# Designs tried in a protein design chat: VHH binders against Thiamine-monophosphate kinase (thiL). Part 22

Target 1, 333 residues: Thiamine-monophosphate kinase (thiL), of Prochlorococcus marinus (q7vei9)
Amino acid sequence: MLKEENTQEILHDLGEQEILNRLRKYMDYGQIDDDTALIKSYKKELIINTDMLVEDVHFSEITTNPNHIGWKAVATNLSDLACSGLEEVIGITVGLSAPSSTPWSWVDGVYTGIKAALNKFGGKLLGGDCSNGKQKTLCITALGTKGPLNLHRSNARPGDYLITSGPHGLSRLGLSLLLSDPITKSINVPNLLKEHAIKAHQEPQPPIKALQTLLKCKPYAMPWNAAATDSSDGLLEAIESLCRSSNCTAVVDHKNLPKHADWPSGKQWNDWCLEGGEDFELVVSLPPNWAKAWLKAMPCTKAIGRMKEGPAKAMWSNGETIQKAMDTKFEHF
Below, E stands for the ipSAE of ESMFold2; O stands for the ipSAE of OpenDDE; V2 stands for 0.75 times the mean of E and O plus 0.25 times the DockQ between their complexes.

## First folded at step 4 (VHH)

Design u5 (framework vhh_7uia_1)
Fold by ESMFold2-Fast, scan of step 4:
Structure u5 (fold): chain B 333 residues (1-333), chain A 119 residues (1-119)
Amino acid sequence: as target 1 above (333 residues)
Amino acid sequence: QLQLVETGGGLVKPGGSLRLSCVVSGFTFGSYDMAWVRQAPGKELEWVSSISGSGGSTYYEDSVKGRFTISTDNAKNTLYLQMSSLKPEDTAVYYCAAVYEWGSEYDYWGQGTQVTVSS
């Protein structure tokens, strides 16, 4: 918006030093005053992940406010750490690049969202930098400690239960609702489902609580090994990646797809559940006793199928291969 | 009667190697998942490695990855643990264990074999 860009305080008017001074309110005391962050020494393995969010590729002002962008940047990075066996979030660093014509309110909003996510999920803002660039970009590096649970996609074995930590398809529905997609007008979307779907798209929740419950449910003499991946690229892709890495067949029950209670019925809506993407849930392959304990401890989890000996593919319980419906595929901004 | 009998323990210097064997009798070997579990003096029981009964899939505790190798000889009903680059912290009683339903508590345990790593 040209009018607000001309009347609001913008980055070129502030200059680098003032921008850094304003960012200081989001930092722990002293963190932004140095080029490097100091991290307490840990006698544990550390896990690290870097994600980059680029304007018009990963986010759009039509569907996400600056606060949502900052929240999402942290949440999606922490989701990656969770699927690697995260125990504790140490913190993040933020690299921000934006045109000098960018309103300060945009930057302030992004950091407000970042801080809100860290306050909920844990971790400190260890460092932040801002530079001039032609396109808005956020580069988040997150650091955490690794717990005792060894999560590798290759750990799935025949006989395992295939479980999701939560429902799938909500983010895809939320995106459609935010874009006023005619397809969402063809059904009566209950207000609760609408609210949950929009929130899932704008404010994803990394599966940290699901992971913590999973490790607490491990049977005494079982190995600290499980197979897991996140479902950022869709549930079907997550299942297929476990199959490829473990050289096993996944057998999925159509009736057990992980749908929200108010989810619409029909092939189209089942396709959105399988392929919608950006749900950021754990998809886990677990031995039966551990699986049953997790399902009991955390009702939002759902057993969707079993792993079996066979080629690396996902199939329905009737033995037919699960086919992708490309015309319902969610694409990133 | 199902029995698990471990052999191959002993005294070894740091950096040395040992091979533990577990002879299984009383059941069809491939019907059970097998594991090695150890207990160091004054510490709790620690899982070391597992192997699937039919598929040959192997799993390892992080502290032993690259140093220990679990394997089976189905014709001999024998589970092996090849231990290399042994460290003082590997000193423990090593138990062979079997489970029928993957993910359940172990159904059967051997009596254990002592491994001592010292100079």
Scores: ipSAE 0.000, ipTM 0.259, lowest interface PAE 13.7, mean pLDDT 83

Design u6 (framework vhh_vobarilizumab_d1)
Fold by ESMFold2-Fast, scan of step 4:
Structure u6 (fold): chain B 333 residues (1-333), chain A 119 residues (1-119)
Amino acid sequence: as target 1 above (333 residues)
Amino acid sequence: EVQLVESGGGLVQPGGSLRLSCAASGFTFSSYDMAWYRQAPGKGRELVAGISSGGSTSYADSVKGRFTISRDNAKNTLYLQMNSLRPEDTAVYYCAAVYEWSTLEYDYWGQGTLVTVSS
C-alpha cells in the first residue's frame, strides 16, 4: 500500500534544534540567538505589559486561524500600552507552549500574524521561546516608550466630554456570525457590517492612531493629563471603570451610542454596543476644548456623554442607572 | 513606494456621466478598504463612497442611486461610475486606502482628479 499519506510536519518530528532554527527567520536583525535580547537606551520612561492567551479561553480555532491568533496576541498587548500613553513600540518577546503533536504550520501561522501586527503598528520581535505543553498558550511581553500624555482613569473631571475612538459591538457581532448564532440569522445584516464585524473580531486594531491624534489635538498650555481606558471588557465596563476611579457620574444618551453606520436598531443591539467586548477602542474623558479638537480631527470619534459631579455610576440622560443585560440574556453559544 | 493615481476626471454637462479610476501600487491592495472622497472649492472633504476588502459598498446619501463604486483586485484598481451628474458634484475627487477601517483615518491618499459639471 504505497498510497500517499497526508501527514503534516509536527513539532515532535522536527525536534528542538530545527524548531529554534525555523523561529530564527522571524527574529529581527541584531537580536541575540539565546535567552536574551539587546535593547538600546532610550532615556525615556518605558512601559511594559504582559498578556497570556490560552486555547479555548482567549482564542478558538473555530473563529480564528493561527494568523489571527498571532495578530490578536500582539494587538491586545499594544492596546494596553496605548491606554498607558504609548509613544513608540520598541518590541515584544513571545513565549509559546504547544503539544508536541502541533503542526509546524500552526506555529508558522501564529508567527506570521505576530510579524504582520508588528509591521503594521511598529516594534521588533526581540526574542522568543517554544516549549512542550498540553494546551496551546502564548505569552507576549511588549515594551514601548511613554510619551508626554499622562493617562489615568482617575483623571476624569466634572464637565468633561466622554468620547470613544470608534464604534462598539462589532467584535461581538463578528463572533456571533462566525459561530452561526441564531440571533444573527433572524435579521438581514448588511454585507459591509458583516465584513467589518468579522474583521473586528479576528483582527482587532490597537487604538494607536486614536492616541496619536489625541496627542496632536491637545490645546497649548493644557495639562498633559487625561482619563482613558480601553473597551476590551465592553464599553459599559470602560465607562464604569472611569467613574469608579474618578468618583464621577457619567451621563450617556441612547442616541449617542457609538454605532457602526449599518448597526441595527433596538434594545438588543444597544446592549451589544454597550457590553459586547473586545472592541479595543479608547474611551476617554476630556476637557471641552481638547474634546472638540479631537472630534474635529478624527471622524470616527464620537461624544457619547458627559461627566458630572456625583456617585461613581453610569446613567442614562433620563437619570436611570445603565443596567447590565448580557449576564442573563445573550448566552446563545 | 506607495502610489494611488486617479484618472478619468474632466468637464461634463449636467445629466452626463464619468468613470473615475484609481491605480494602486506599493501595497497589498486586496487587503485594504478603499474609498472615494471629494472636496469642492471652499468646502471640507466629504466621503462619497466606500468599498471594503471583501467588496461590500456604502454611499453618501447625496450620491445613492447615481454613483457606483467597484474594485478589480487583479488589476489593483478602484472605480467610481458617476451617472446623472449635477453641478453640486463639482469637486476634486480623491481615492483613499485604509487598513484600519474603524479609525476612518486613511493610510494613503491620491493627488486627486478634478470633475467639473457645468454647461
Scores: ipSAE 0.038, ipTM 0.557, lowest interface PAE 6.1, mean pLDDT 86

Design u7 (from j3a, 83 letters changed; framework vhh_8dlx_2)
Fold by ESMFold2-Fast, scan of step 4:
Structure u7 (fold): chain B 333 residues (1-333), chain A 120 residues (1-120)
Amino acid sequence: as target 1 above (333 residues)
Amino acid sequence: EVQLVESGGGVVQPGRSLRLSCAASGFTFSSYDMHWVRQAPGKGLEWIGNISSGGSTFYNPSLKSLVTISRDDSTNTLYLQMNSLRAEDTAIYYCAAVYEWSTLDYFDYWGKGTLVTVSS
């Protein structure tokens, strides 16, 4: 069967006016017609987050398709907003820079992924632009309303339960599967775990449902204060961040690590659970009565330990300090 | 309130194609990952594949049938296209929905299934 070689439309040949015209289909009516986005007046506090994603630093075309890059860019921003007590996503703005040799299909794919994430989690695409640059970059600003929860890393208290909203290590396993890492080739990964891990890496889910359930479960007499952070830099780093900000010790029970049901056994796999990164789950320090309500309402949550009086560190229930096993600061130079 | 209704099953001859549909109501369909799962007579549940809320598709590589999963968020409908059907594809086919995939055993919603019988 003869196949014609695909001559792809590239950005250079389209020009800026045509690129902007094609992006119009992703915008709300009228949003791209002017240089500024109109935002309706809100009688609530607003929260804002800006992230820059750079090719070969934050994403790679080897492990993620353009639609995954766009999805991930939105999801990671919304994860940050969720950890600040997000009630509703207002929208995002997107600055995209790419070489003039970039196929239009890449830009179209990125925006398709952006819109898919917004359709799932809420919000409007308020503005987007595309400029010439030597390296592919995305600069995304996300805007939302703040709900009644006062979530700060400094709110952890001795006696709190330490809880995760979901399992950890899946994104690291997914990355290794996508790279055909010898480590994952040496074990038989069940098909469903393989699918979930790859999806976790390519299409992370900001913990918005977990946050909404946490809010709904608050005991009436309890103040609207708790400690939370996301686990984008790994579970252990998230725990240590809560400890530093609250000046408390976290005591983690080894038997209660938040592992997927089919997760492999052994030290290496426990290390990936603790330090893998990019899981984007909530890590929460919560008073006992609120903790128990959340654990009951949302089966995917897991109590992994307790906060206690002491120095800002994470330790095992046996009294040993939790040691970093993985060098997570990989510099390409 | 929440319903998943599979349709399109029935008796088909070997080698033919069949498209199953799943009509969803009572939840925000576009926000959910949608799965197809089947159960052959006397066998356990077998995962066929899924399509995420982001449009990514994943398939069970152990299946011998050529399958394609797609969705139409404007009509709240999930599809399973099956080609080159064999007798071993005889099963009850289930539609399932998952919002936040924390563990694979916690599917939020299931349909009641539609029977596909592949016979001469």
Scores: ipSAE 0.026, ipTM 0.543, lowest interface PAE 7.4, mean pLDDT 84

## First folded at step 7 (VHH; framework vhh_7qbe_3)

Design v1 (from p9 with D103R; at its last look DockQ between E and O 0.56; V2 from the best seeds 0.00; counts 0 for: pae E 4.3 > 2)
Fold by OpenDDE, look of step 7:
Structure v1 (fold): chain B 333 residues (1-333), chain A 120 residues (1-120)
Amino acid sequence: as target 1 above (333 residues)
Amino acid sequence: QLQLVESGGGLVQAGGSLRLSCTASGFTYDMGWFRQGPGKEREFVASISVSGGSTYYADSVKGRFTISRDNAKNTLYLQMNSLKSEDTAVYYCAAVYEWSTLRESEYDYWGKGTRVTVSS
């Protein structure tokens, strides 16, 4: 009787997407298809998101001081709210775990950063909890009100413009610079780009302003429906996410990648633009009239491609498949 | 319109210390200190990010000056130690509305300045 070694699947082997897929059975149908949860209340609709920051995964002592950690934690969550049509930030709760040996100054710094972000973007600290742990972690739940925009990944349609709210790859470059990565040392990065990149990594900005401008640019006769997500996991992932949810093909123009003005040329740097992650920009699929209006109103936006009828995938305008660069993938597990 | 008001300037002997304060009428993003000495151009002194996590100093003041902020009070500080005659200047508080770097041209709001005089 060959004992079928029940090889217990581990999280590393499954990957984040498969884990999420398996978790669907514990939730209502469609609950995971959006970046936030929608709660219907009598007076207002609420959107809620939970996101975690873990030491040596999302931040380190080398790259991120406590103030930055706090700021980033808020920014990340608010980005998710923004891509779901945020109107107003209500606030956040904070779960903090840290070793008992952690100095108070670290905690104080984190909360200082949190407060700064809330002061900038709105909302208040609603509460939370703290506990001893083996690793420093932050679990933040953000609450906001939903505005009139119905932003769902599934709303993408053939003929839509694919638009980003800003440049991509800056955070990844910033990380590389902070780590004194040989790759970055091999090129001459302009000082302004260095500063922007480091700042983008340490103090990311949720795309709330972009959302507000998007809302203002909606043509009067057009429905409030659009497709949006953020680029927290990279531009390519964001695009593919839209494709998966909408069952559309994204055609991306290689010449129109959303690069910083001083972005280095080359495949490696294109890969960082596409897959670097933590840019927290809106990636939006919009009808042509709305897209044009938004592009005109907000200069930092860029049309990077179009949606068409076809299989759920992203491809280049020349017909080639967009290949993921193996070395740049952030693995959650 | 955001208003910035500096305070804490005065006469101090060489080797002495002063603490400058800048109170903003509202919340600000990045903030900084600039100074203009007699017959000199305005120069960068120090800056601090919105979160307080990043600080930058001019080489001439590094190790002697400390910039900090209290966002709850909308106040920026500059602790100046080991003051030198060369530090004599009008010190200006500056703030950024949105995204900024360390350049003077990127600051949107300015205080009226406070005079610091260091005597030999």
Scores: ipSAE 0.226, ipTM 0.672, lowest interface PAE 1.7, mean pLDDT 90
Fold by ESMFold2, look of step 7:
Structure v1 (fold): chain B 333 residues (1-333), chain A 120 residues (1-120)
Amino acid sequence: as target 1 above (333 residues)
Amino acid sequence: QLQLVESGGGLVQAGGSLRLSCTASGFTYDMGWFRQGPGKEREFVASISVSGGSTYYADSVKGRFTISRDNAKNTLYLQMNSLKSEDTAVYYCAAVYEWSTLRESEYDYWGKGTRVTVSS
């Protein structure tokens, strides 16, 4: 007796029409039968962005599974919208390219993750396209309404508090744990921290709750303006971006770095907190009364420094310029 | 207020299988199963993230139990195979909004439980 051959349904065997038919369950009834999605008239400004996730560039089988990939694709787009003052997610479109040998279960997993994220944060799958290609690629376009808050990197002013919406470095630690990097094997990272770090890397949370709380905390008399950017490219890069765009100095206190409660001590760990990536938190510059209200309303926030008059750079409280220790810039070409 | 209702408990022979279900009124939560055996404290069994991509298991059930979810049906499942007498317990469905964990104290919503008895 020979063992039964283990066979999965692959995209080649299904064909384009059957693949589209199976994707129907992730959309409103009838939407898959139309080449366009009708967006009802809105009286509010709309915001839109597009991001690509490419296999072996933005994700890999070592660090993620299909459900994670789908979730991350939505979360990264929604983080961009949140930093522009998102009010409501309208929906997304998905372009998917994958080899014909790809199992249907992989595609189904990706869309399961996409739908889970949409269900949690809002919006619906408006449509998309599938194509044969040599590498797995997702292209997500996200659409939302803009709320009343004018968030822009250039809105920081001397005297503002510099605040993060949550801890930093978790995603970078999670990546290192998933890759079994020797550094993570040579130290005893607490198990709870390991769980949090891996989850932060695989299923990031876009900063929508942080944005919503920030809006609710605005003092009535203040204008609907604040400076913000996200920390997906790293905390230090986010701080420097605020400084460049606003022509201000950020003065940061070492002891106020936004660390997880169990975050280890040492230079490596401070470097990951400052320069790790994919944390998807807000980095915000706020007038003092608004800052104090937000810090009180959302315990995960932390005041890490102050903005002041001076050259466009990030400095420690002792006057030294904060120096980059890691390469945080990614270039495609 | 999230409502969680377990079902599928019953009497099963050692070595047998049973599938528990938990129907929820909303399904944007990380979900888990806990159990309380006779004379014991409630203990973690398994959890699954909202996307379905991340699962965690207590060491005592690894390889025998499988947690899964169907978000379209608002239903959480626990497939229990190779059951042992030690698996006899009341099984509880639980949910947490933001961050799944193995710790009972972190879960915000609980079902009333379903009884599983494993006989020899």
Scores: ipSAE 0.323, ipTM 0.724, lowest interface PAE 4.3, mean pLDDT 87
ESMFold2 (binder alone), look of step 7: mean pLDDT 81; pTM 0.839

Design v2 (from p9 with E98W W99Y D103R; at its last look DockQ between E and O 0.01; V2 from the best seeds 0.00; counts 0 for: pae O 12.7 > 2, placed apart)
Fold by OpenDDE, look of step 7:
Structure v2 (fold): chain B 333 residues (1-333), chain A 120 residues (1-120)
Amino acid sequence: as target 1 above (333 residues)
Amino acid sequence: QLQLVESGGGLVQAGGSLRLSCTASGFTYDMGWFRQGPGKEREFVASISVSGGSTYYADSVKGRFTISRDNAKNTLYLQMNSLKSEDTAVYYCAAVYWYSTLRESEYDYWGKGTRVTVSS
């Protein structure tokens, strides 16, 4: 009886998307298709999100001080809430693990950053837990109330405008600068761009203001339904996510990528704009009238393309498929 | 800046046909035709969505005019059949870069126009 060596699949081989797909069987239908979970209560609808920050994956001693770690942890979670139609931040819980040898100053710094972010964006530290671990990790659950906007990735429709709330690639550039990456050293980056990039990486901003503006710009006669996600995993991933959920084709104009004004020219830099990640901007699919209103009201927004009927994919306006740059893809596993 | 160049205008007899073309210097989303007759205000003629799947016509040209586009060539067309004296106008190509619209004010780019004269 040849023992079929049950070659156990490992997470690395599966990738994040496949892992998530497999985890669907443990949840209600459609539960994983949104960036947050909706909890219906008698008086208010709550949205919740859990996100993890892991040392050497999401932050490092070289690039991020404890205060920034705390800030980033809050910002990341609030971004998810925002793309789900957040009205008010209630608060967060924090699960912290760290080696016993970790100095108190690190912990204190992290929580100082958390508090600072909460003070700015709203909410309270509701509680949490601490434990010894081999690696520094933060597990944050954020709670908020849901507003009137029904933001679901599946709400994208043909004819919609694809819009971003702000520039992309800054965080990736910031990381590169902080790491003294030879790639970044090979070009002359303007000082202002350097500052913006580093700040974007260390102190990301959830797109709450963008959301609020989006809400205000909704035409009176239009439904509250729209499609949105954040660009935490990159602009291209966000777009593709919308396409997968809505079964629409995104047509993106390469000339209208959401680049910083001083963004370097070239394929590599375009790739960072598209795939750099951790920009935490809203990526939305909106009906034309709503899109126009939002674009007018918020100058940092940019229409980058349109949704059309077709297969769930992103493509360039010239008909070419948008190819992922292998070297810039963040791998979760 | 996107440039639009119209062509195909000319003199035609009533009942005749004419085909207008508009070539864009780049990719466009929704496109349309407008016209301005002598002593008249510019008026909407026809529009077409980026995919070509949606077309709109003014009532005055419905059934006679056909708008189409070739995205590979960045070209917009207007087939005009059964032309009338009332169709005499300068025809303008218009393009929207990001938005769908039927309103003149919503179009971002305009051609210089091509003159169509329908003789009785």
Scores: ipSAE 0.000, ipTM 0.273, lowest interface PAE 12.7, mean pLDDT 88
Fold by ESMFold2, look of step 7:
Order: structure tokens, then C-alpha cells, then sequence
Structure v2 (fold): chain B 333 residues (1-333), chain A 120 residues (1-120)
């Protein structure tokens, strides 16, 4: 349990009460002392989600430090809320499990990252718990208010523009760079692209600004409905999900793929753009007037195709069905 | 923190040319130029990717202005030709970590500006 560095404070030696005492600097007055957090009455619908980040599944010390882990945990939850039409972040709770041999500096780093993300995106740290466990795990529950937009996969209609809230493939490239994978060694990746890719992997940005602007750009005559899904499992999966739920065909031109400006050319790089995961972007289907207003107001957005009447599938502009090239699927069990 | 320092502003006759420079303490960012004219909001002028391969221009300056960068000198340039009185403004150098963007609200770093006056 004890490491060779005798001066390193570990959770075993601190105990639960001292750990909670140290965590008070990250929380509102009295929250640690109470079993529950009081939330003021809201006249709006509330939305809630829970995600887990597990060591060697969602993060590792090879690719991230504790500050990154804390940031990612918040950002991932907030991205889920954004995809459901979030208006305001109320706050989060944190469940932390870690081996007793874990240094306090690791826990302190995680909470520093959590507070940095909340400070940027909104919401309060409402409470949390710590427990001993064999592997490091964070469980984040996030709570927010729902805005007026009904954001559902089934709302796509023929004639809509298909739009992404940001570029895709960056997180996958970032992971490969951090692992020094042979794929990224075979090409000289420009420094700016390296920085953007690594940042996308370590410090993802949930699409809250894009969502807020989408709401503001709605033409008065349009209903409060739009089609969207997240691209955390990959852009192609997101597009196919929209097609299935809306019974529409998506037509994409490969030259319209949402690439970083310095993205390399070639099939394997297009495959990462389509099928790389953990990009945490919105994929949205909008009527043309709304789409054009949003694209103008948010430069990071890109129109990648059009929705058409037809069978539920994604097609290239030449008529071919878009096929999976990275024939892998992540499953927890 | 990235430091950005503009230079090259001044008084120029309508129809003339002027080149602005912006030196930076680090040069791995997408870079842009913005301007604020008398009584106007600050507006996008031009941006350039780190490789120099992707450039964008506001409609009001297309064909007259050229953005470029010299990565060896850590310097961003704006070549302004066929200047009009409407181009009178304070010009700002800006940088963004992720991507070139047309919106000023997404830029993280800003210079103090250099004044350009276009006279009759």
C-alpha cells in the first residue's frame, strides 16, 4: 500500500474525515456536512444524467493527469445535457472510488479539474462521496434545466441541412499521439493540429455555446423542434442514428467532412473523421433558414450534407452507401 | 500567456498601401486580424491557419488585403492595398488555440492594436 516515497500523503493515512475536510475548499458552505444538497425551486423541466469514468477504460496516467480526468468527467456529463437541450447547468455530484494507496495529490488534482470545468461552463459542486476501491473510478451526476427546444433524433425532415457543431477525429488523433501509435509516426503532423488534437482528448469542450447560439438563431416561424444526437460514438454512428430515428436518407459529400484545417489527406484520415469517437459534438438536422443562421453565427459549425426522402441510411453524394471502415465496436460487457 | 505586438500603422493616402505586422512570443496558433472603425463594432478582417494553407477574408477586404505569416520570424502580416477611407480603424492581432475562426468572441489572445488612418 505504501510507496517508496515516504513523504507522499496517501488516502490510507489521511482517512475519510481528513479527506472530506480537505475537499471543503472546493464546495459551497455546509455541503459536505449535509447528506443532501438543497436546490431552489425551478419552474422549468429538469434534466439529469450520470456517467462513469473508469481507470484503464476511459483514462490512464499515460494519456492524462488528474486535472484532465476531473475536467473530462464534468465535460462529458455536460455534453450529454447539451444534447438534450440544456439551458442552465445547476450542478454536479461526484462519487470517487480509489485504492487506499492513492496519493492525496491525485484526488486534489481531480477536484481542481472539476472546479475549473464548472467555473468555465457553469454549475456548482453540490456534493460527493469518497470510498475505497480497487481501481480509480469517478461517477458524476449532472443536473440542469431544460430549455424550450425539443431536441430529438426523430425530428429530421427531408430538405434539412445536416450540420456538425465542430470538427471530428481530433480526440482519436490526440489519443494516438499521446500513445505514440505507429499510425501517427508515419506522417509529420503539424504542431497546431497536434495541440488541437491533444486538447480535444484531454480537455474536451462540451457544445454548450453552439447549443445556446442554435436557440438564439431559431426563426420566429419555426417550431421549437430540431433533430440532433451526439457524436461521442463517432460521426457516422450519429448520422445513421438520425436516419434510423427519422426514417430519412442523409447525403454526405466526402469533401464536406468536418475536418480540422490541417487534417491530413487520405482514406485512413477520412475514416478517423467519420468513425473516431469522443469528439462530444452535436450532429444536427435543421431547416435551411435556421441552418444558415446558425452556420453564420458559429464559425466552428459545418454543413456536411442534406437530408432527403428515402430509406434510413447514410449515403455519399455519388449514391454509394457509406460503409464502416473501422470495424470495431466498444462494449462494456 | 501569448504576447502579441502590432506595428506598421500610420497615415496613408486613399488608394495607397500599408503592411501591418504582428510579432508573437509563440507561433503555433491560428491567427487573425480584426479592426474597429470610428463608431463601429470590432469586425473580422482576415485569418490564417498555422500552415498558411487556409486563409479567410471579410467580404469588404477580399481582393485588396492579403494575410500571411512567416513562422521563422514568428510574425503575422496584413498587406493592405487599394485602401479606402472606410478602412480607417484600429487593427488588432488575435490568436486562437483551436481553429481559425471568423468570430472575435472565440479568440483567446489579443494585441493592443495599431491605428490606420486613410486620408483623401
Amino acid sequence: as target 1 above (333 residues)
Amino acid sequence: QLQLVESGGGLVQAGGSLRLSCTASGFTYDMGWFRQGPGKEREFVASISVSGGSTYYADSVKGRFTISRDNAKNTLYLQMNSLKSEDTAVYYCAAVYWYSTLRESEYDYWGKGTRVTVSS
Scores: ipSAE 0.006, ipTM 0.153, lowest interface PAE 9.9, mean pLDDT 84
ESMFold2 (binder alone), look of step 7: mean pLDDT 82; pTM 0.838

